VH-VL binders against Uncharacterized protein B0228.1. Designs and how they scored, part 2

Target 1, 207 residues: Uncharacterized protein B0228.1, of Caenorhabditis elegans (q09220)
Amino acid sequence: AVVTPSIENHKMENASVTISKVPISHRPRGFTAGSDSKKLAVQRFKLLISDFLSDAQLSKSIDVAAVGMHKGKSMDDILDDVYTRLRRTLSTKQISELAKAQKGLVEDLDEKSAKLVKARVKRMIVYSFDPAAEQIHKYATRPSMAFALIAETINERFVGSVKDLIRDVLTPKEYDIFRKHYHPHIFKLDNIGNNTEAVRTTTHETF

## First folded at step 6 (VH-VL; from a1 with light chain L94S)

Design c5
Fold by ESMFold2 at other seeds, look of step 8:
Structure c5 (fold): chain C 207 residues (1-207), chain A 120 residues (1-120), chain B 108 residues (1-108)
Amino acid sequence: as target 1 above (207 residues)
Amino acid sequence: EVQLVQSGAEVKKPGESLRISCKGSGYSFTSYWISWVRQMPGKGLEWMGKIYPSDSYTNYSPSFQGQVTISADKSISTAYLQWSSLKASDTAMYYCAHTEYDFLTGYDYWGQGTLVTVSS
Amino acid sequence: SYELTQPPSVSVSPGQTASITCSGDKLGDEYAHWYQQKPGQSPVLVIYQDSERPSGIPERFSGSNSGNTATLTISGTQAMDEADYYCQAWDSSSEYVVFGGGTKLTVL
């Protein structure tokens, strides 16, 4: 099996339920009135990125992303813009943790395979977000409307689908190695609704 | 070149109405926020409110809500600040300034200011 | 919604480093911008997005934003830097533009 058929198969299996090609509709009163859509977007991203990035780092990254989406930039350019600004704020500890994860990935795979694994993960993230970015560009007549649209798009179901696609774009061996070095501290790769750790924690707290 | 050109100084009496203007040129007027900023003599900068001309959305500081009206005419790339009844306490310098993205970019161009003097 | 607090004045000798702070409850979550205003003039943007310098602003101007405090730093301060300085940010909950109270920099 090749990666392209796997991606198309998972997109076809999840495309209509995961990433809508139709306009995003607003929820009834309560969501947008008096709410902080950017704060909600930050919380939604933590379902994927964990607490590796601080609230401040995420909040500013979402600002950069919202501008790029409003302007109609490609997701590749948006991610580059975000990283360009974000890298200036990383602590020595965060840099060390990323270096350790990269080193472990290279040791367990090799340098060429580690680069390919990371590139495939990035491509899946871009693939997942492109339709939402297109709708935000089309419908956000005012820049700050992008925050509400981002927060509505990045829900628990969307994040779960992104995690499933990351698992499926990699071989089982590649995924296990990527997970070993990046989960849970950098990425949260287990699904929230199907998380074995969450089920065990809930059971123990009941006692 | 980007420019914000404000209307000239005004000398008014309490109770009179007034509308001052801010004409933008050299950029896409409808894609930039215009904010109005008050500076009373010897005091700091106070944000009064802003308008996004593309959809006419306005947002006012609580200190100025109901005290002034902010509007824009896209066809002539002009934003307005207006009072229905001036008070002596409205004596100040008034600036317009623009930014493309209010949550990300700074106010990189400012008008020259309009001095409004209200006295009997 | 939050307020931005600046010291009312800062004094430095020529050639020394001036540091002007700006504090607010959630300022670390937002980009901070800095404006210089000389008497009788419009404000001029000197630092944007916490630490970026517009074209034409001398390298001695720098900025940072950490722990809900933004800082404007002027190294090798010159007499021409004597001015009022304002920080400014955005409040995501209200979408307000928020200015600090201003700091008068005196170069003696």
Scores: ipSAE 0.796, ipTM 0.903, lowest interface PAE 0.8, mean pLDDT 85
Fold by ESMFold2 at other seeds, fold request of step 10:
Structure c5 (fold): chain C 207 residues (1-207), chain A 120 residues (1-120), chain B 108 residues (1-108)
Amino acid sequence: as target 1 above (207 residues)
Amino acid sequence: EVQLVQSGAEVKKPGESLRISCKGSGYSFTSYWISWVRQMPGKGLEWMGKIYPSDSYTNYSPSFQGQVTISADKSISTAYLQWSSLKASDTAMYYCAHTEYDFLTGYDYWGQGTLVTVSS
Amino acid sequence: SYELTQPPSVSVSPGQTASITCSGDKLGDEYAHWYQQKPGQSPVLVIYQDSERPSGIPERFSGSNSGNTATLTISGTQAMDEADYYCQAWDSSSEYVVFGGGTKLTVL
């Protein structure tokens, strides 16, 4: 077996990449009888973001989020509203798993750094989803129209871009520690779909 | 103070048309769903359909699709339930009720009911 | 179409606990609401969002919803609780409002 001294990838901060723009719905979709945009949103969330929560927990969390978006609340407030209600429904197993992940994060970083890492992850989620929430507020005249817009926002390309931002806003060490304790059971950090990037590598031969 | 005030009792003959009303006050009329609910004598509650007054979107129960028309006049905060040709089987109590978010909030205010009697 | 099934009647003695069930496929994925209707009166919301009580509803009223079944529970049941009780949910596929068939609670 061959062991390499470094497994770190190249930084992308100063390199060009070829990606398609992440689609953000700018037009509301209509509903027809028999369409189930809420179930689609739940399915996409479980596939791309997290399967830690049950279908019932996700379905009701998305209800709370849809109301907040329709009312024009900030994503910070929406996430707080969702968590406040959701935590009352967590099982003993779920509570234990969250506590274990938090304990591990604190042990590997310290309490102050662990809080800052989680705050930065939340900030990237808020930053990325605020424009979508504003579009939902603007276009969803009926509250349930929010479900189709939420489902369209939760797609492989957009979620992949959010995961890339989370990786970029943390140091490599912070990211590895966060991933160690949260991925994949609580928070999926790997890209699943067709996320196309061109990676440029510089060599001494091109100087 | 939130209120839903329905029009008074009606006594009609088969074949006649009828429109009953539900006037909302004390809340943002265009931001709440209005549902119509039938209760036949001695029977349970049956959802007939709903309207979102902001854009006049209607959604009917399959049992009532094509049987009634639900509409609203935003300028006077009033929803309507209408029959073009009444049948004796339309004899029932009819309620309106409102909810802000149909998938989340309950129907927290109900009208007093409109009794419709259809007989020859 | 989505259907909510309730027992037609439930009888309890004063002071006992009454339990009224409401069954529907994956009902636990939606919020369930409960209404009380006394003779000659409009329905009154007594439980919303599975387990929340509106202001003015006594603490003896409680609710739960998981899997296929929502349950309205009245502890220390009083004669004034005698009424018809309806569950209600929302069908996400059609956006229909769905009522259960109703349960007559008798307090003997």
Scores: ipSAE 0.806, ipTM 0.906, lowest interface PAE 0.8, mean pLDDT 86
Fold by ESMFold2, look of step 9:
Structure c5 (fold): chain C 207 residues (1-207), chain A 120 residues (1-120), chain B 108 residues (1-108)
Amino acid sequence: as target 1 above (207 residues)
Amino acid sequence: EVQLVQSGAEVKKPGESLRISCKGSGYSFTSYWISWVRQMPGKGLEWMGKIYPSDSYTNYSPSFQGQVTISADKSISTAYLQWSSLKASDTAMYYCAHTEYDFLTGYDYWGQGTLVTVSS
Amino acid sequence: SYELTQPPSVSVSPGQTASITCSGDKLGDEYAHWYQQKPGQSPVLVIYQDSERPSGIPERFSGSNSGNTATLTISGTQAMDEADYYCQAWDSSSEYVVFGGGTKLTVL
C-alpha cells in the first residue's frame, strides 16, 4: 500500500535512476584493470556528505555499506552498521559539531518535532537507497564489484533526487531549520553547480 | 567447525610440476576468497594471489603472476596452487587462508601449511 | 600496489606495553588487520578492522589506524606474546592483499 502521503506524489524518479534500468553485465567500463571503483564511489558520496567526514572515514564507511549491500541487508541495517563503526572514529570536534546541530534543531523546533524531522530524513535516505541496494545484491557476484555498482548508482542525478526528497517531506520551515544547522558542513543539501563540475571532471578522466 | 585442510608436504626436484590443495569445510566455500601465502624459510608472509570460487576470478601478486596457477573446484570445496616447473627458490611453506570480504574482513582461518622442498 | 613497512623487531620487558607500527601509503583509507605467528604455527588473527578483537583474543591486545600508520598495542605484555606479528591491508586500485614485512616481538 502507500508508505507515506508525501512520497506517493513523486513520479517514481528515484526508482528510475537505479541500476536496475541498465543491465550491469553490458557496461563498457572495466571492473579491475585501469580503474579504482572504490575511489569513484567515495567521490560520488562526497556529493552528499563529504564536508563532514574525512576521506578515510568515508572510504571505510563505504566498505561497510558495500558489504551490507552485497549481502542483501536492509538499508536500515546497513545504516546501523555504518554508524556503529563510524561513530568510533569521530573526533571530539566532529562529535561536538553533531551535538551542536542537534541542539540547534531542538531549540528551533522543540524536541518532538526535531525527532520527527530526523526520522523523516532517515526514512527518505532508506527509501532512496533500498532499490539500489537490492540491485547491487543481485548483480555483484564478487564483493568488490559492489563499488562500481555503488558509483554508478550514486551519481549526481541520484544525489539530487535524495536532496529533493528530503526537502519535499519537510515543511518549508522545517527544511529551512534543518538546513540552517546541517548544511553545508554535515550535509550538502543544495544542488548548486559545484556538484556538476566535480562529476563532469571525473567523467572525462576515463577517456 | 570451519577448517582449511591442506595437502601434505612435498619433496621435489627443479623442473617438476606440482599441485597442492586446500580443502574448506564448515562454511559456504563459494562465498569466501581463498588466498595463497608463501613463507620462505626464516622470512615473512608474502601474498601470492587469491581466487573467488563462485566465478573462478583470480588475482595474482605481480611477483607471482605467470609463476603459479590458482584454481578451485567448488564441487569438492577445494582450491589449488600449481607450478608447471618448480625452482629451488620455490622451497617454502605455503598457506591457504580465507576471508569473506577482502576489503573489510581479515583472514580468520588458515590452513596448517604445506611445506614444499625443491632440491636436486 | 603500496607496501606496508613494519620495524623488524620490538623488545619489551614483561608487564610493559609493546607497540608495533605498520605504515603504508593509503593505509588510512583501508582497514588494517594483524596476525600473530608463533614458531611452527599458522598465523592467527588477533586484530581486525583496525581495532576489533576476535573472540578468544585477550583484551590486552588493541589496535588503531590513523595517518597511514596502523598500530598494534599489547598492554601488560606476557612471555606468551613473544611471536612474529604481521599487518595486512587491501589495495583498492589493484585489489591486492598486502602484508607487512613482519615484526619479531621479544619479551625479555
Scores: ipSAE 0.778, ipTM 0.899, lowest interface PAE 0.9, mean pLDDT 85
Fold by ESMFold2 at other seeds, look of step 7:
Structure c5 (fold): chain C 207 residues (1-207), chain A 120 residues (1-120), chain B 108 residues (1-108)
Amino acid sequence: as target 1 above (207 residues)
Amino acid sequence: EVQLVQSGAEVKKPGESLRISCKGSGYSFTSYWISWVRQMPGKGLEWMGKIYPSDSYTNYSPSFQGQVTISADKSISTAYLQWSSLKASDTAMYYCAHTEYDFLTGYDYWGQGTLVTVSS
Amino acid sequence: SYELTQPPSVSVSPGQTASITCSGDKLGDEYAHWYQQKPGQSPVLVIYQDSERPSGIPERFSGSNSGNTATLTISGTQAMDEADYYCQAWDSSSEYVVFGGGTKLTVL
């Protein structure tokens, strides 16, 4: 599995979509002594990523991401760093499952549309995580503090908002097809209801 | 070139104080962890603790908490290991080593070691 | 915090493959690093991030980490590989640096 390049498309750059973002604390609170901030950060990402990645693969991917965030790298570069390391550890079963999902996406859309759908999903992930990465860079004075900041910033509400953004940047047809081939085995794309409902209601009613 | 240069060998008596040093050069001193590692004669490596010089955060092994003090002086790129009262059992080789990311990168440079001999 | 357990010694004939293990609770969730220490010398990093070689380390050195066991492998072992070898990892719960007890590799 290769990360497809992002292609700018004037037709797809719709700024009229109103999407709620989770507030990010100006001063992070940190965690108590004896707490495992890395384990909590892993749990946060499992809300988006299914059991597709092993605990070891995810844990080590988050190490690479935490370094990139502490250094102030862009999310594009961070994702490239994670992929470079992670791809060497994928099993033949995992590679086959990714290939099957990609093949299904291409069959149901076409090759060009499948590439654009994946590029838009990637762009929304980058868009959602860039502000969090910048906050982590600013406040993680030590490298390992990045884990606590990841866990505090990328909470259940934040993950729910990412799932909403992925749905909203695709047409209903594109989303249904993407979901058909990637959910739930590769990505957990459905919200739990409470988090999504609370965020949507609060955002539309606040000023 | 990256270097960690430690202070010279010490011969001390029980009850005396001691501070040994580790001077870093050729890298961004404040962006790297410095760990101190004890190696008793004929024994393995024992992690004592570490410091992040940027904010002076220290983290000690439970075996050494309260036994030693780790500190750093950013202005001269130097980390320190200090005893207020040495014991004969403190006789060992002491290494400093650095790593950029303690959860990801290895300790890629080590000082030459400081032999501390404490005779009762 | 958790312990890293290594065999105290491993013996191998020149040209054979040496395998040194390092086991710890949940070690598979962390990157393992390996150091070589020859008599009278400081430790030298020979493998980092489970399987990566620093510049200047011969290709006969390799590493893996699976099932809470990290393994340092030296193929075509040479007399100059005779040394003590230490594994090292990080404990996320305490942020401690954890060293294994060391393995003396003897090349006969």
Scores: ipSAE 0.796, ipTM 0.905, lowest interface PAE 0.8, mean pLDDT 86

Design c5
Fold by ESMFold2, look of step 7:
Structure c5 (fold): chain C 207 residues (1-207), chain A 120 residues (1-120), chain B 108 residues (1-108)
Amino acid sequence: as target 1 above (207 residues)
Amino acid sequence: EVQLVQSGAEVKKPGESLRISCKGSGYSFTSYWISWVRQMPGKGLEWMGKIYPSDSYTNYSPSFQGQVTISADKSISTAYLQWSSLKASDTAMYYCAHTEYDFLTGYDYWGQGTLVTVSS
Amino acid sequence: SYELTQPPSVSVSPGQTASITCSGDKLGDEYAHWYQQKPGQSPVLVIYQDSERPSGIPERFSGSNSGNTATLTISGTQAMDEADYYCQAWDSSSEYVVFGGGTKLTVL
């Protein structure tokens, strides 16, 4: 009898986050004035993860996350720091939309199950980003170098793997209900296909 | 507690070299950016450049690139601003200030300023 | 990099609310900070991260940043608040520190 691992204690092998293990010392020393790795991180987040937040909200959230990662804070603490600042900037429309999503989740599940679904989703995000945060802490000699690593971490393969984990840690019913209330407006759960209109590089205009 | 103490006022002639200093105490010197800020008489604050003492990385405002040198000596927790050849137009008050995260935190401690007067 | 534009002066009567603006194309994407400078003194941080107040700064000082305009607000303005005020932000493309031109607050 082998005790099954708790989903909260699930360990991801290094292979599933291989892109996040690239040491910063192998990056070009300097970005040109026009490359702007923070703007790239914002653009990639909106494309792959969520366009619910404004550019301003995202840019400032990424600032807070970069500091936490550089200091070596846990991803749990980093997310708490981000939320603490971000919640004060949410519009009434954003607050209403989040409340509607939460209410729908509770109505379609019970209150306890809704809390567990959200906790499991958060746990997968934390688990997936912890190795990248460790690389940033270890290798970003200056605080702003964290932006390039964050931008690189937010890629189709990595984000796709996080979305797959979220799907896998929920029952089909739980996933369908979570998706019904959160996707696509609050959280993008589908991967971007091989559409030729997809942004290949975020430093150039797309049509 | 936290202090940034700058070197004293200077009276110089055009063509002379000068190095002014900013000594930090009460904090981890290598973990904070030091910026230099010029204020010409009756004018506003102008950012000149900054240094991250941990790796000596410097970043200069385009207005000051090639006109001054910013450096630091970690062993004595001191940052420097240096001219190889002063001009009368360098007459100004010069401040150092520090911030832990240049994209997030404000400049929460400032030196007392160093008045540099350059006249024939 | 980008410029931060402040009005050169703002006048207010004692007890009234003073509002000092700082505008820049990229400012809404960055945290704005505010400094007070009285004659013959070093600048003092009075608002950081758009709206946070350092310890020792009176509660009448507040700040906001939206629509690429940051605003320093002083409620119940007092004669001792008469000073020059500077906004400051960071430019992510160049990593430059950017100061506004300054605003002279007159309390009359």
Scores: ipSAE 0.822, ipTM 0.915, lowest interface PAE 0.8, mean pLDDT 87
Fold by ESMFold2, fold request of step 10:
Structure c5 (fold): chain C 207 residues (1-207), chain A 120 residues (1-120), chain B 108 residues (1-108)
Amino acid sequence: as target 1 above (207 residues)
Amino acid sequence: EVQLVQSGAEVKKPGESLRISCKGSGYSFTSYWISWVRQMPGKGLEWMGKIYPSDSYTNYSPSFQGQVTISADKSISTAYLQWSSLKASDTAMYYCAHTEYDFLTGYDYWGQGTLVTVSS
Amino acid sequence: SYELTQPPSVSVSPGQTASITCSGDKLGDEYAHWYQQKPGQSPVLVIYQDSERPSGIPERFSGSNSGNTATLTISGTQAMDEADYYCQAWDSSSEYVVFGGGTKLTVL
């Protein structure tokens, strides 16, 4: 519907504004020497986004993504490139877990609705990361500079904003069903830095 | 169609300076890393360092840091390896090789090698 | 600094399978590449990105990389495969290019 695009645009504007409105002097550039920015990117991804993939799978996926970003590929194309290589490395256990999550999503929704939910989640990820990919393309003169920029982009504030957009682009029912089958092992949907349960408990006890 | 053509063999004495070259053609010179690799007689490959010609960034192996200079001239698509004072232990074959993405693509083209002989 | 270890030599009979290993801490977290070098020649890339074969490299060459070990495998080994073989990876902490010490493959 028309309303859905309008809501999506408002949330996407906030995510885009957050990334693109950071002054150029304050933006991550990936020009640090002597630090292991790729290992940091892997660690941050596992902490904030997903620990479903192994370090090897993530490290090599980040390599593919860094090349795509440096070349100026769209995030859609970058994700397709990553998936093409990554799917060849999935274990039997990982494949089974993904199949079970998909099956549960389809059972609690219908097949068409499950496909649309996953497409909207992917769309929010693409929308949110496209500006960072453009900055990497513009500023990373050497390919490996992309790793520092990727690591700095994957932070609690930015990832939290992406998670908020995912929640907002889905109905409460769709979100609860998606979360039920994918969170926390396949995809982390709660924000670590916003420990709402702990804050509410602390505030309640104080009052 | 990609080529890396190195300068010819050199016979030098200890203490002399030397600069050898590696000319690239058939590709976007400034978008590829050039590495220099030493191979002593009967020994394996030793990475010496690399340059990214687009911004002249260099990164040296600890074994060679301060002992050689790697540079490039973008206008003629040429990378250089230079000694200010050669030692007899510098006698070796020296290769240049290129890669687009050093963390991903491997070194798919190598120069023919430059034999450097340093003896009194 | 980061180090890649290869056996100094491997011997096989013609037609047999040769396996050449390359060991390094968490080497499976990086792409591994393999080079063949025959006497008096420049190295030639034979496997890249763990398991991919450049155009012109025979299908009997294959590769794998997991954990701490990358492996170059040559099935149906031929006399022309007799050469030195080097693995190579990238050290993310230093951005160094790292070569293994090399393995001399002998085909008897």
Scores: ipSAE 0.810, ipTM 0.907, lowest interface PAE 0.8, mean pLDDT 87
Fold by ESMFold2 at other seeds, look of step 9:
Structure c5 (fold): chain C 207 residues (1-207), chain A 120 residues (1-120), chain B 108 residues (1-108)
Amino acid sequence: as target 1 above (207 residues)
Amino acid sequence: EVQLVQSGAEVKKPGESLRISCKGSGYSFTSYWISWVRQMPGKGLEWMGKIYPSDSYTNYSPSFQGQVTISADKSISTAYLQWSSLKASDTAMYYCAHTEYDFLTGYDYWGQGTLVTVSS
Amino acid sequence: SYELTQPPSVSVSPGQTASITCSGDKLGDEYAHWYQQKPGQSPVLVIYQDSERPSGIPERFSGSNSGNTATLTISGTQAMDEADYYCQAWDSSSEYVVFGGGTKLTVL
């Protein structure tokens, strides 16, 4: 639940629509020995995906995810493992904010539609990251190499493609309502690449 | 069941070489880190370094870098700690211990220890 | 890399609660583990991942990690709990294994 931290998301419904498969990302460029790859992964996650979690929560969630990826677990199982541990550490404020977002989504859509929207978003995240998790399993010969590969996977292009897919699999109404209640505090939905100045600044710092 | 069995006690003179061993059984040897830990008489635990036997990657504590060599022979599920030239200050108990994921799991099992005595 | 600081000793009466602290820069970002070592014996893992108890460790052992301080707590302390206790964590910048200096628990 690092990407979509929802307390009430205990099960997923089968989506009734045909969805496009997010392309398998390019092979990771590599990793840098001697750098703090976990800290880099944390920083990239907060920049591109979500700063809802504390550094401690995110650092430990990435530990759990790295183990799952190194073991070759499915992204579904990895997210379940992360959520199981993470939910025990959420503050009262974080729980309240998640509940408020869920309530707002239900009020603006209805219960059935809110459930389907969340299921589609979760399915896109799982499907998008499954190939990356497989590549991490394949290439991370040592457990800690997973951190570098995770950091490389969480890049502007890949995360942007996942965000574009989420926009494409929801109707404009569904997307606007989901965005209203979740963006940017819980999940960042704007694509940094659509802002030329932000993209140029990010590429200078990334390259 | 999981076991780490270390080689027996050693009595050496300064300047001599030594290799002590840690044989793992009952688990997937190549998928677990092996750390070596020194304990001076009456003192605490000091991490010396670790090896990941799958690819033989080693990482040494700054205090021990260049002082010892850590290696493994995965065909016989054995890790080694080696000195090319012992010093009297190397007199200590040496433990091996294993963990599957060093950033997540604890050191589940420890060897019985190898006492190394270096005196002239 | 960072150091883990423990008090050198802690004394408690039988039946009382013992608390042993372990402090380090950024320790809250890492999982902490705890080992018990009795004289002449190898260390034994008693708490892992901040608060989890291995099979065979009595329920009176518990742990927490908050605010860069990990704490090992032994409720209803017994004479058999008298031992040295070490905390241990991982340093993501160096990938080093880091042990605390150890705490001698005395039950009097």
Scores: ipSAE 0.804, ipTM 0.906, lowest interface PAE 0.8, mean pLDDT 86
Fold by ESMFold2 at other seeds, look of step 10:
Structure c5 (fold): chain C 207 residues (1-207), chain A 120 residues (1-120), chain B 108 residues (1-108)
Amino acid sequence: as target 1 above (207 residues)
Amino acid sequence: EVQLVQSGAEVKKPGESLRISCKGSGYSFTSYWISWVRQMPGKGLEWMGKIYPSDSYTNYSPSFQGQVTISADKSISTAYLQWSSLKASDTAMYYCAHTEYDFLTGYDYWGQGTLVTVSS
Amino acid sequence: SYELTQPPSVSVSPGQTASITCSGDKLGDEYAHWYQQKPGQSPVLVIYQDSERPSGIPERFSGSNSGNTATLTISGTQAMDEADYYCQAWDSSSEYVVFGGGTKLTVL
């Protein structure tokens, strides 16, 4: 599952640990539209985030997301809109893989803890992408300009920072269990194009 | 009630100029694409180009680039299709149609069409 | 950009199922829409976003898009369904609107 619903979103459960938002230097900043920005967004998503979805599924999901961002919808609503359409297109194999991952997560945690882990991951994604969605809403005067802004948002540094936040919001055990069942096919959790030592050190030291 | 109302039929001579119109009502005119579509007698639908009235951005089919001008007047919710010099081969039915998101939504409302006849 | 290819004509008997195809190289990556046009009338949207029906379109109309081919299906075809049908999609490389060449459906 790209996103699984949770009955509860949590603030940082340990109030003595403060997790900084994505640094301003890692946030996407202005660029001009390319000749096929949607294709670029698909390619970057598959490279950096997940190749679980087919090109067709991802292309159409990005269409729905672009509309939501252009309209100024919250990321929660955008993800719900995407899932509503995407779920009708999943293959039997994809459904089975998602069910297996969910079952494994529940077996290695309890059902309540598995829901909380997924909710925290979703919260970090929403928290990280809300500012980008705000920029798309503000600056995409035409709907299709959203594709270029989406493609530029999905870059190695920004996605790496989101992955760092996901690691920071989970205990080492929770992260290892989530990784065991979702990485790499459903979610790519490693940063192959970054300085992995600096990223891992920051995550390790900050808890 | 959403409507696209086009200007009336035209009978013209080769070399004359012409501007036809498409007036939208019942929706947010500046937030919808307007496309112009040609249908020659007995032929299929041909996309000519589109305009996004909010910023006046236009995009033309290669077959029509430089042959026509598409424009809009937001203050009266009206899009235009214009020829500077008509040819007999411009004889056709011309439709306007709108869509909110051209990569996602269909053209759900069409004008009634404007028949343009060009003959000497 | 890419072209959308439709058969020029399709014939069916009343009550039978009609199937109209629309093929294009990148079509599977885009939403397909379908329009019905009767003589002397403007086109009417009958299927959008591959498979959705606008309000007022009979349930006998359905659609799909897979493998770079979109298909409009009319079950229990009636004489009133006799018309020209056009598919339409968007080309992400050019941002062009692309129409198929049209299919004349004849109900014999």
Scores: ipSAE 0.811, ipTM 0.908, lowest interface PAE 0.8, mean pLDDT 87

